VH-VL binders against a4wlj5. Designs and how they scored, part 1

Scores and structures below are computed, not measured.

Target 1, 172 residues: a4wlj5
Amino acid sequence: MTCYKLSRRRDLFAFPYPLTVWRDPPRSVEVVRDFVESYDIRHIYTVGDVVTRNFLEYGLAPTSVAVDEKTRRGIKVEGLGLYKRVIRVNNPPGYITEEAWAAVEEAVEGGVLIKVDGEEDMLSLAFIKLAPPRSVVAYGHYLGALVAIPVDWYRDSILRLFNYLEQCQQKA
Below, numbering starts at 1 at the first letter of every chain, in headers, positions and changes, except where a header shows other numbers; antibody chains aren't numbered by Kabat.
F, E and O stand for the ipSAE by ESMFold2-Fast, ESMFold2 and OpenDDE, each averaged over both directions (binder to target, target to binder). V2 = 0.75 x the mean of E and O + 0.25 x the DockQ between their complexes.
[cut] stands for letters that were removed.

## First folded at step 1 (VH-VL)

Design N1 (framework fv_nisevokitug)
Fold by ESMFold2-Fast, scan of step 1:
Structure N1 (fold): chain C 172 residues (1-172), chain A 121 residues (1-121), chain B 108 residues (1-108)
Amino acid sequence: as target 1 above (172 residues)
Amino acid sequence: QVQLVQSGAEVKKPGSSVKVSCKASGGTFSSYAISWVRQAPGQGLEWMGGIIPIFGTANYAQKFQGRVTITADESTSTAYMELSSLRSEDTAVYYCARDYYDSSGYYFDYWGQGTLVTVSS
Amino acid sequence: SYELTQPPSVSVAPGQTARITCGANNIGSKSVHWYQQKAGQAPVLVVSDDSDRPSGIPERISGSNSGNTATLTISRVEAGDEADYYCQVWDSSSDHVVFGTGTKVTVL
């Protein structure tokens, strides 16, 4: 896919969306679990090391995960053995690179851990675009909240944000 | 830049407990995990367990489960390891070490100077 | 219980190559890390993730990992390389850090 760069209207990507949870774990994970069970969600994708860790620690294992390779690691991370395929990508802050898109295309099938050299936040948009029906994409909000996006309900609204991204040059 | 400084040597009697401290400086204490590794005289390295200070979650090696407690105080950037029901075979140098974890594994990039704990009567 | 086996000792002459093995079933599927420990000192990380060198570690020290054996190679050995060396993995099935039995390298 085409490389994108965030260069204007950054505020649109920072606004909280429905199912924004201001509680700390384990309660934040319990809220998402209740939603998953109530609405027959079949796939969960997490973007960010803290959200991924909290989901694994409190028993809501994601289908695939994307994490920053160099931020906030710990020794007690249960469930990483589920992600037998590890894909490393370079993704500068504010970008969705072509290699990041390719990694997400693989990750929506499940069992993938994407390790991002750079910043993983924008990959949440790629997951929202590519996720199958009955998916939730969860990420950390910069204001300290957990955001969970039911893809079937919000895909079209979120994808309108691509109108505020610029195409970038990507070297062959 | 990053330093881990441990408390001083201890001499303990069998059946007592010992609590060793590890103070971190020069880096972000909450962004990493801290492990405890011991080494008995003339023997190899043995992992005891570790803690993620920001979450207060600890994991212990099976051999030490029930006898070891690892805690952390974010406000003082200090991790602690408490070992109870001491036996003579617990005589060892105890190290704290900073964990760097990625999806492929855990390794220790900075180590404390070690604390000698002697258990004798 | 997953165990890492190392030879107890390796002797090398200055300028020659020392090879320290770390053996375990399917260790090639894990990331192996290596530590150097000099007498009376704390261990120092010398190789991470099979073959990565931390800052300050000379290029004479390298690592590899495949199949059932990981290897730490020290080329053009110097007297200062004399130390105990330990391999280490994280065993995901037990959620435990595992150290090798250790190898004493003597430079004669």
Scores: ipSAE 0.000, ipTM 0.474, lowest interface PAE 15.7, mean pLDDT 80

Design N10 (framework fv_nisevokitug; at its last look DockQ between E and O 0.05; V2 from the best seeds 0.00; counts 0 for: pae E 12.2 > 2, placed apart)
Fold by ESMFold2-Fast, scan of step 1:
Structure N10 (fold): chain C 172 residues (1-172), chain A 121 residues (1-121), chain B 108 residues (1-108)
Amino acid sequence: as target 1 above (172 residues)
Amino acid sequence: QVQLVQSGAEVKKPGSSVKVSCKASGGTFSSYAISWVRQAPGQGLEWMGGIIPILGIANYAQKFQGRVTITADESTSTAYMELSSLRSEDTAVYYCARSPYYYDSSGLDYWGQGTLVTVSS
Amino acid sequence: SYELTQPPSVSVAPGQTARITCGANNIGSKSVHWYQQKAGQAPVLVVSYDSDRPSGIPERISGSNSGNTATLTISRVEAGDEADYYCQVWDSSSDHYVFGTGTKVTVL
């Protein structure tokens, strides 16, 4: 497995996203639901406590989720019992560790809750890379916005950014 | 390379409003978020809110919600912060600062020079 | 509601090492960024993501982050290092940037 880390050229990871929604539920969830129904999306992956909570609360249950290992400390998320397999990973800020990649490989199959010790934000890139066709990856954005990425349209554009990540297999 | 240039100092009366500008150059305005951070004399840094210009999405710190409005004009590559119902305690230097908007854990990598707003009568 | 606590001041002699701490519950699970602010100037990002050094920042300045404490270390201190230093994280539970209380470094 390959480990990735944000390195020089971090500014190149600023990317205009095609489907962005306000942070205000239930409208933000309804916009994603309408897209899922209109484009026959089969898989939904959420990264982050707030986005996961909102999707579960407003009836758009994700296929798999990634949350902070300390989920119950700051944000109370109901409905996590839907995810039969729980995987704990260590993922320092700015990294996608080998154990995080392995967890995402299992999570794309569905029914997985990934609990991240560290920061989960970069796991959205791993989901975008590994998700099957007809998937949406949703995550928290700067300033509390929800971002939903339709994988079929935007995977290749986003994955070009991996050329600017530093490999870290020797020091995961 | 990237430069953020803010409008000049202002003196305002209590109860009025102030609107500070932040003009971006040397980079892609639409690919970044702009935050507003203030600093009262002798005090620390306090985040007020920010905006993602290309998305038109703004978010505010709870303390300032209802009094602050952050906007952006992509045609002029300029972000604005308007603070209403000014009080003497709003006397501060107001900074704009940039971050990549994909990662919410990112730091603020480029800062404007600051705008002193003095609230006095 | 997450708060970052820094010592108000640190005094250090030229050539010595200054260490500035930033304390919060489980801060080691967050990305910590550090800013240097000289009198009358805007803040400058000096350490990003716990330990990364932006271009143009001297190698004497470094960072670490583990458990409940992040630390900014300035080795071989020079008069020009005299400034206020702030740590910062993003608190995803509140969707806010959170700044530390700030530390004034005085070079004696």
Scores: ipSAE 0.006, ipTM 0.546, lowest interface PAE 10.7, mean pLDDT 82
Fold by OpenDDE, look of step 2:
Structure N10 (fold): chain C 172 residues (1-172), chain A 121 residues (1-121), chain B 108 residues (1-108)
Amino acid sequence: as target 1 above (172 residues)
Amino acid sequence: QVQLVQSGAEVKKPGSSVKVSCKASGGTFSSYAISWVRQAPGQGLEWMGGIIPILGIANYAQKFQGRVTITADESTSTAYMELSSLRSEDTAVYYCARSPYYYDSSGLDYWGQGTLVTVSS
Amino acid sequence: SYELTQPPSVSVAPGQTARITCGANNIGSKSVHWYQQKAGQAPVLVVSYDSDRPSGIPERISGSNSGNTATLTISRVEAGDEADYYCQVWDSSSDHYVFGTGTKVTVL
């Protein structure tokens, strides 16, 4: 897929979504767990270092994850064992590079750890776009909340945000 | 029992670098986050950064970004903290500490004994 | 930056209850941990939000948080409880460990 850049209407990405938890773990993860169980969610994708590790810590293992190369926090070895494929990608802040798209395309199939050089935030949109049914994409809100997006309910609405992104060329 | 044993005290000149080691024993090393925390004389605790050895990637407090390097050797279960361009203000006891869980939900449950680094001309 | 504010000192008589506060915006929604540091020693984790009571830590020591204040409670204070105490959280916004300013507890 083509490279995208966040350049316009950045405020559209700042509003809280329906499943926004304004608590730190473990409570935030518990809320998502309850949701996952209640609606028989089959796939969880986490974007972000903090969210990923918190989910792993509390036994809500993401199907695939995207983490930032810049942040390193403690995680249990058990969680890492879920990811047999590690993909390293370059993704500058505010971008979804072609490389990142390719990684997410593979990641939605499961068992993938995407290690992002740059920032992984925009990969949440990529996951939302490409995730299979019965999926939740979780990431951290800039205000500190945990956002969990059930893609079946909100994918179409969220995909409209792409209209506010600019196509770009991947940086060489 | 988990133990973190740090290298000995250091006396350094301004502008030089110091590298402190932290060897872990009695438990798993690679899956735990090792943090470095310093404490200036009579002052509070200050987080410098941390590393997850299995990932081989460290993160740093903004204050020390570009001046501190944290590394880990899984084969020896040892973490390292190197601080460059030392200043008198860097005089402190430097601690390594372990977190078994992601730092949001768990504390630093084991600490090294501390390493005094004195920076003086 | 996210900052944790503690009183500089708390004095308590033996057998009484010491309460050490840690103030910060919406700290009640965060995982708060507490450390005890005796003179000349490394800090010791005494309260971990999402963990069992650390080994060797008496039930007299407990933590709570609500609103903008976290509180470490030390009941039936003993002479051995005299130490510096630090609250700590992880700030997700800055990706930093944040320690409180520290409180010196003196047992009278």
Scores: ipSAE 0.005, ipTM 0.553, lowest interface PAE 10.9, mean pLDDT 87
Fold by ESMFold2, look of step 2:
Structure N10 (fold): chain C 172 residues (1-172), chain A 121 residues (1-121), chain B 108 residues (1-108)
Amino acid sequence: as target 1 above (172 residues)
Amino acid sequence: QVQLVQSGAEVKKPGSSVKVSCKASGGTFSSYAISWVRQAPGQGLEWMGGIIPILGIANYAQKFQGRVTITADESTSTAYMELSSLRSEDTAVYYCARSPYYYDSSGLDYWGQGTLVTVSS
Amino acid sequence: SYELTQPPSVSVAPGQTARITCGANNIGSKSVHWYQQKAGQAPVLVVSYDSDRPSGIPERISGSNSGNTATLTISRVEAGDEADYYCQVWDSSSDHYVFGTGTKVTVL
């Protein structure tokens, strides 16, 4: 039912949106923790193996997470055992497939580990669209920064990027 | 700066249940884990289980499986431990304690004052 | 199940050094935390991650961890160091926190 693929203006998807933290962990995670405490954030979602590992390692456990499991040096299994519900999806590079979208719809309720066969990067947009108020969606910038999006302030701006996605055809 | 305040002492009969509360203040309740640790008179520390409040996921020591239930209410920043089918051997001080980081290897840096539960014959 | 073994007691004269061991198979691959508990009080974290000292803990309290033994060292022991001391790890095979058996430190 809902499926998107990346089409044009790829430069806008690489923009370091606020908050972008140009510090190595644990300092990057500490900045987000301070933000969470200062602004009464209730939900944290992470997309990507490195950002998820850093949040778990440095004591800011996400409400739900999405990882691709392709790296031998990814998130430790012990940290991922915190999530009682595991959903596996296929998601090719540059897509948000119907099953990935549905998985994020469930994950915003909390306690979900999404394991992605393919690429998880685009799921950050789904999390930003679907997260409840008082949420932060965190992902890695390709230049090595941590991007943490407080949805209450930036959801509408980020969702304009959907104008540059093409709807794909999916079986109902 | 973080403070954990537990409910008051209780006297219970064998076979009954007890529910101890642990209210947290300071820090972000959703960003840390709460453990329950008991200590019988003259004995050592015994981990009973814990909860990660943001996830609602509880984990229990094997010895207490089936008798202990640990929950959290994020809206009140309060964790609860309920122990059922009480025996005289359950007479102990029950502590809540927090881990400031969600690491598998984190220590317990703040402890509640303890709640004495006495199970009388 | 994973067990942390400590000596039941250690006696030490004021000004001397107390060493409290915590033994277990492969404990050197784990992070070891140490707690001090004075009579009638809740435990206090005195060493984290083998050797890190929380704020407010005097530098004369230190820790190490290698092989099958972690050690808490209290240098220049004072009367106020008389307490029970516990080591603790997270055991990933059981997903449990595990406490050591406890060591009573007596200052002579």
Scores: ipSAE 0.006, ipTM 0.520, lowest interface PAE 12.2, mean pLDDT 84
ESMFold2 (binder alone), look of step 2: mean pLDDT 91; pTM 0.940

Design N11 (framework fv_nisevokitug)
Fold by ESMFold2-Fast, scan of step 1:
Structure N11 (fold): chain C 172 residues (1-172), chain A 122 residues (1-122), chain B 108 residues (1-108)
Amino acid sequence: as target 1 above (172 residues)
Amino acid sequence: QVQLVQSGAEVKKPGSSVKVSCKASGGTFSSYAISWVRQAPGQGLEWMGGIIPILGIANYAQKFQGRVTITADESTSTAYMELSSLRSEDTAVYYCARGSYYDILTGYFDYWGQGTLVTVSS
Amino acid sequence: SYELTQPPSVSVAPGQTARITCGANNIGSKSVHWYQQKAGQAPVLVVSYDSDRPSGIPERISGSNSGNTATLTISRVEAGDEADYYCQVWDSSSDHYVFGTGTKVTVL
């Protein structure tokens, strides 16, 4: 319902957040699994083809996922049939469109696959804003690095970044 | 700015244990990895293990597994390294060091404590 | 076990260039970090991620990493560069940080 657009303070989104794992799978997934088990995390959301593929392949199935409608880097994701509710959205780079936001509102309940035509990166911010307590949002950031955000610890800091997003209209 | 301050020198008997502390000030303690690195007299640097305080997850070098325990107390921004079954070859300066702005498994050590000399003698 | 081999010592005159090597199989596929340690002091990071220079480190200090050798280069050497230098990587096969054997740089 509310469209957001990345503004001139792009530098605030340019660093990996504190839980960045530079390891290849399965170790990168094992680090997140250890955290999930130790802290009784109940919801996992992945944004991006690589992170989603790795979580599914190594047995840490996310609650809901957001992926490219078509692979952008020749990356194939198997196991998406687990998500019975499929929502397609248009989301250009640097935006969170109204339809993308609405899709994330549905996806936090679980069992949802969001297929993004455009770029899914900014949807990680929507998941962090909307995720219930005891959630982890995981996405790729640098050269295959996995970023995992425990929502209970980082939500307030990340929500301050919305002060640097501009309200926009969905593209025609 | 970040500063790591370690507890003072220790003299221990063989077979005993030692617990060294590392108090962080400035910056965010919880999300950075804290590692322990030792250096025997005239020798090089040897990684022992580390912890990510917010995760409560510790990882240890295989040489020290079973003898070393690394813990963290987020309320006091303090990391601890306990080494048991001390031998004379454990005589060394023990450093705490902060990992870069991600987990224990990547990157460099950007800030170091001043070091704690542990001497093991009968 | 993955081991980083450094020459035990390097001697250079003031104003000349010191080159410290760090050797290991496929080290070019890993990110190498370098530390300077002066007598009685804690190590100080001088190069991160093969070639990045931390704030406050002079431009005459640089790094490279390819194939089986990473190199720390100190140009226009000054007396204050006399120290022990250590390379360091994360070894994913053993899940631990590995430090090099160390190189003592002496400025004559």
Scores: ipSAE 0.006, ipTM 0.491, lowest interface PAE 12.1, mean pLDDT 80

Design N2 (framework fv_nisevokitug)
Fold by ESMFold2-Fast, scan of step 1:
Structure N2 (fold): chain C 172 residues (1-172), chain A 121 residues (1-121), chain B 108 residues (1-108)
Amino acid sequence: as target 1 above (172 residues)
Amino acid sequence: QVQLVQSGAEVKKPGSSVKVSCKASGGTFSSYAISWVRQAPGQGLEWMGGIIPIFGTANYAQKFQGRVTITADESTSTAYMELSSLRSEDTAVYYCARGGYSGYDWYFDLWGQGTLVTVSS
Amino acid sequence: SYELTQPPSVSVAPGQTARITCGANNIGSKSVHWYQQKAGQAPVLVVSDDSDRPSGIPERISGSNSGNTATLTISRVEAGDEADYYCQVWDSSSDHVVFGTGTKVTVL
């Protein structure tokens, strides 16, 4: 598909969403588990090393995960052997490249580990667009919160944000 | 060219409620956060809450939770702030303000003209 | 909860430099924004993201932010700079906008 990049409208992704959890693990994972069980959520996707590590450590294994290939923060994520398909992509900060988009198309089916060379944060938007019904996409807010997006409630609202992304002229 | 235009001054009795409107013109409404900030006479600025109309979900300052409701109508490009159980100390100028482009912080690059709400018997 | 402390008032002579401080623990790790409010008017953004000036704001107005103190600096002060000034941050711990206590700048 098409390459996307954030322009100056990054504020749209910094505002607190209804399921922004300002609690440390294990409580943050417990809040998401309670939601998953209460609303019959069938698929969980995590984007980011910290959120993926916490979900795996506290027993809420995601359907598929996207993590940093280099683990730049020194965070070791154990349990990634659950994901039998490994897809490596190049995705610079603020972009969703065509190869990252294609990897997310595979990952929504489950059992996929996407290793991102660059920045994985923007892949959360691709997961929100492509996820099946009864999915939650979880990622870390840069200020330390856990953001969990129930796709059935927020997909249309978040997809309107694609109107503010710029299409890439060159593949990154 | 984009403006925020607020409804006119109100005089209310204690225990009643007030609903102030803020209409955006000349630009995109739905993707910008709209906040409400009040200022009592001779006092500083106090954030009450805000909404991003696309999401339809408001975030409220702890002091005002339970008394304030912030809503938005995308079809008319209008945000609303309703404050209930009014007390004399709620007498203030109420501003709506549009969020800016900081990416990680919330600042206000466009302000409405303000609406004076007076609460008196 | 997180509080931004400003001096209540600053007096400055025309042509001199006014400095308005905004103090809080680790404020240098946050983006600080500044507003000017003249009597009977809505606030106007004069500095965003610590040091960026919106279009139309004179170069005499600048900002900085490090450690525990952010500062708004008004050089070559004019009578028209007399106003109340407020700093502002986003407080991630409370998920709220926080305004400073405000500083009244008096010219002469």
Scores: ipSAE 0.006, ipTM 0.542, lowest interface PAE 9.3, mean pLDDT 82

Design N3 (framework fv_nisevokitug)
Fold by ESMFold2-Fast, scan of step 1:
Structure N3 (fold): chain C 172 residues (1-172), chain A 119 residues (1-119), chain B 108 residues (1-108)
Amino acid sequence: as target 1 above (172 residues)
Amino acid sequence: QVQLVQSGAEVKKPGSSVKVSCKASGGTFSSYAISWVRQAPGQGLEWMGGIIPIFGTANYAQKFQGRVTITADESTSTAYMELSSLRSEDTAVYYCARDLGYYYGMDVWGQGTLVTVSS
Amino acid sequence: SYELTQPPSVSVAPGQTARITCGANNIGSKSVHWYQQKAGQAPVLVVSDDSDRPSGIPERISGSNSGNTATLTISRVEAGDEADYYCQVWDSSSDHVVFGTGTKVTVL
């Protein structure tokens, strides 16, 4: 009932972000680490297998993570044992289902691994809406770019994108 | 508003390489992905790979891995696709397209570049 | 490898409705896009995200997607609708764009 689907103004999702870095580690993780330390960021959330793997591998452990239940590109993510609370959700592409939303509500508190059956990309918007102050939400574009959103700077701008989402029907 | 214009037709020998260009005008070049799609005579559409210009990171279809290189030059708003070790089976029309990602597809296409590989 | 299966051809009379299917396991969980390609021309996006119609595309073209089948529907068919049509998804298992096998629509 409370799920969302992208239905309008797709051009809004093609804009660059201020903390946009090359996917190639360790440089991408070092840039985010420098930002985290310089601006007193206290919470980091990653959405996607590659971003999560790179952050864990290079020592910038996220507060909570959301990953695909089936690994893309055959990439193994080491270090997920750090997240003692595991929540499995079904989330079709282009949606934020009610169960995915509820999982993000738990995950912003920390120590949570969300395993997504379907597509995790849209959960980045849920994290941006629900994250506490002094948070960064990091996710990958499907062509391998890292995007990092400092929530305090960009929450309102990104939340305006919800004006272009439709609420799902109960039968969605 | 966004337009993609590709370089002209090429005739190549087997074993050589070809580099096709795709120049964008209108809109913000770096804010979207550029995908390359080919079509052999009488055949369907086949995705080769794509790039997000601001990141310089390309993703390639497994079939073309090791033979295709996709690059972008933000200063000229131009994306490139280079295919090496050409075979007669590579004879095709090659398209670039603005790729808005998983949820939106490819909404603007170049006119296509015919590459003929013959000995 | 994830494959999108389309019928090779569909014949339809002017004014009638053409339906083009795109079949794959759980395709209803994916965002499906549709392209129209006329002879000698580049493809044109005619439906995005299952059912959204891009600006400039006639209202008689629509899409749906559920279960194992996505469908492109062309109502009140005109001679100008004669073209090849391709469905397309992103396959998360391979991180690749996948196109359907294509359907030639003939208006007789």
Scores: ipSAE 0.007, ipTM 0.501, lowest interface PAE 10.5, mean pLDDT 81

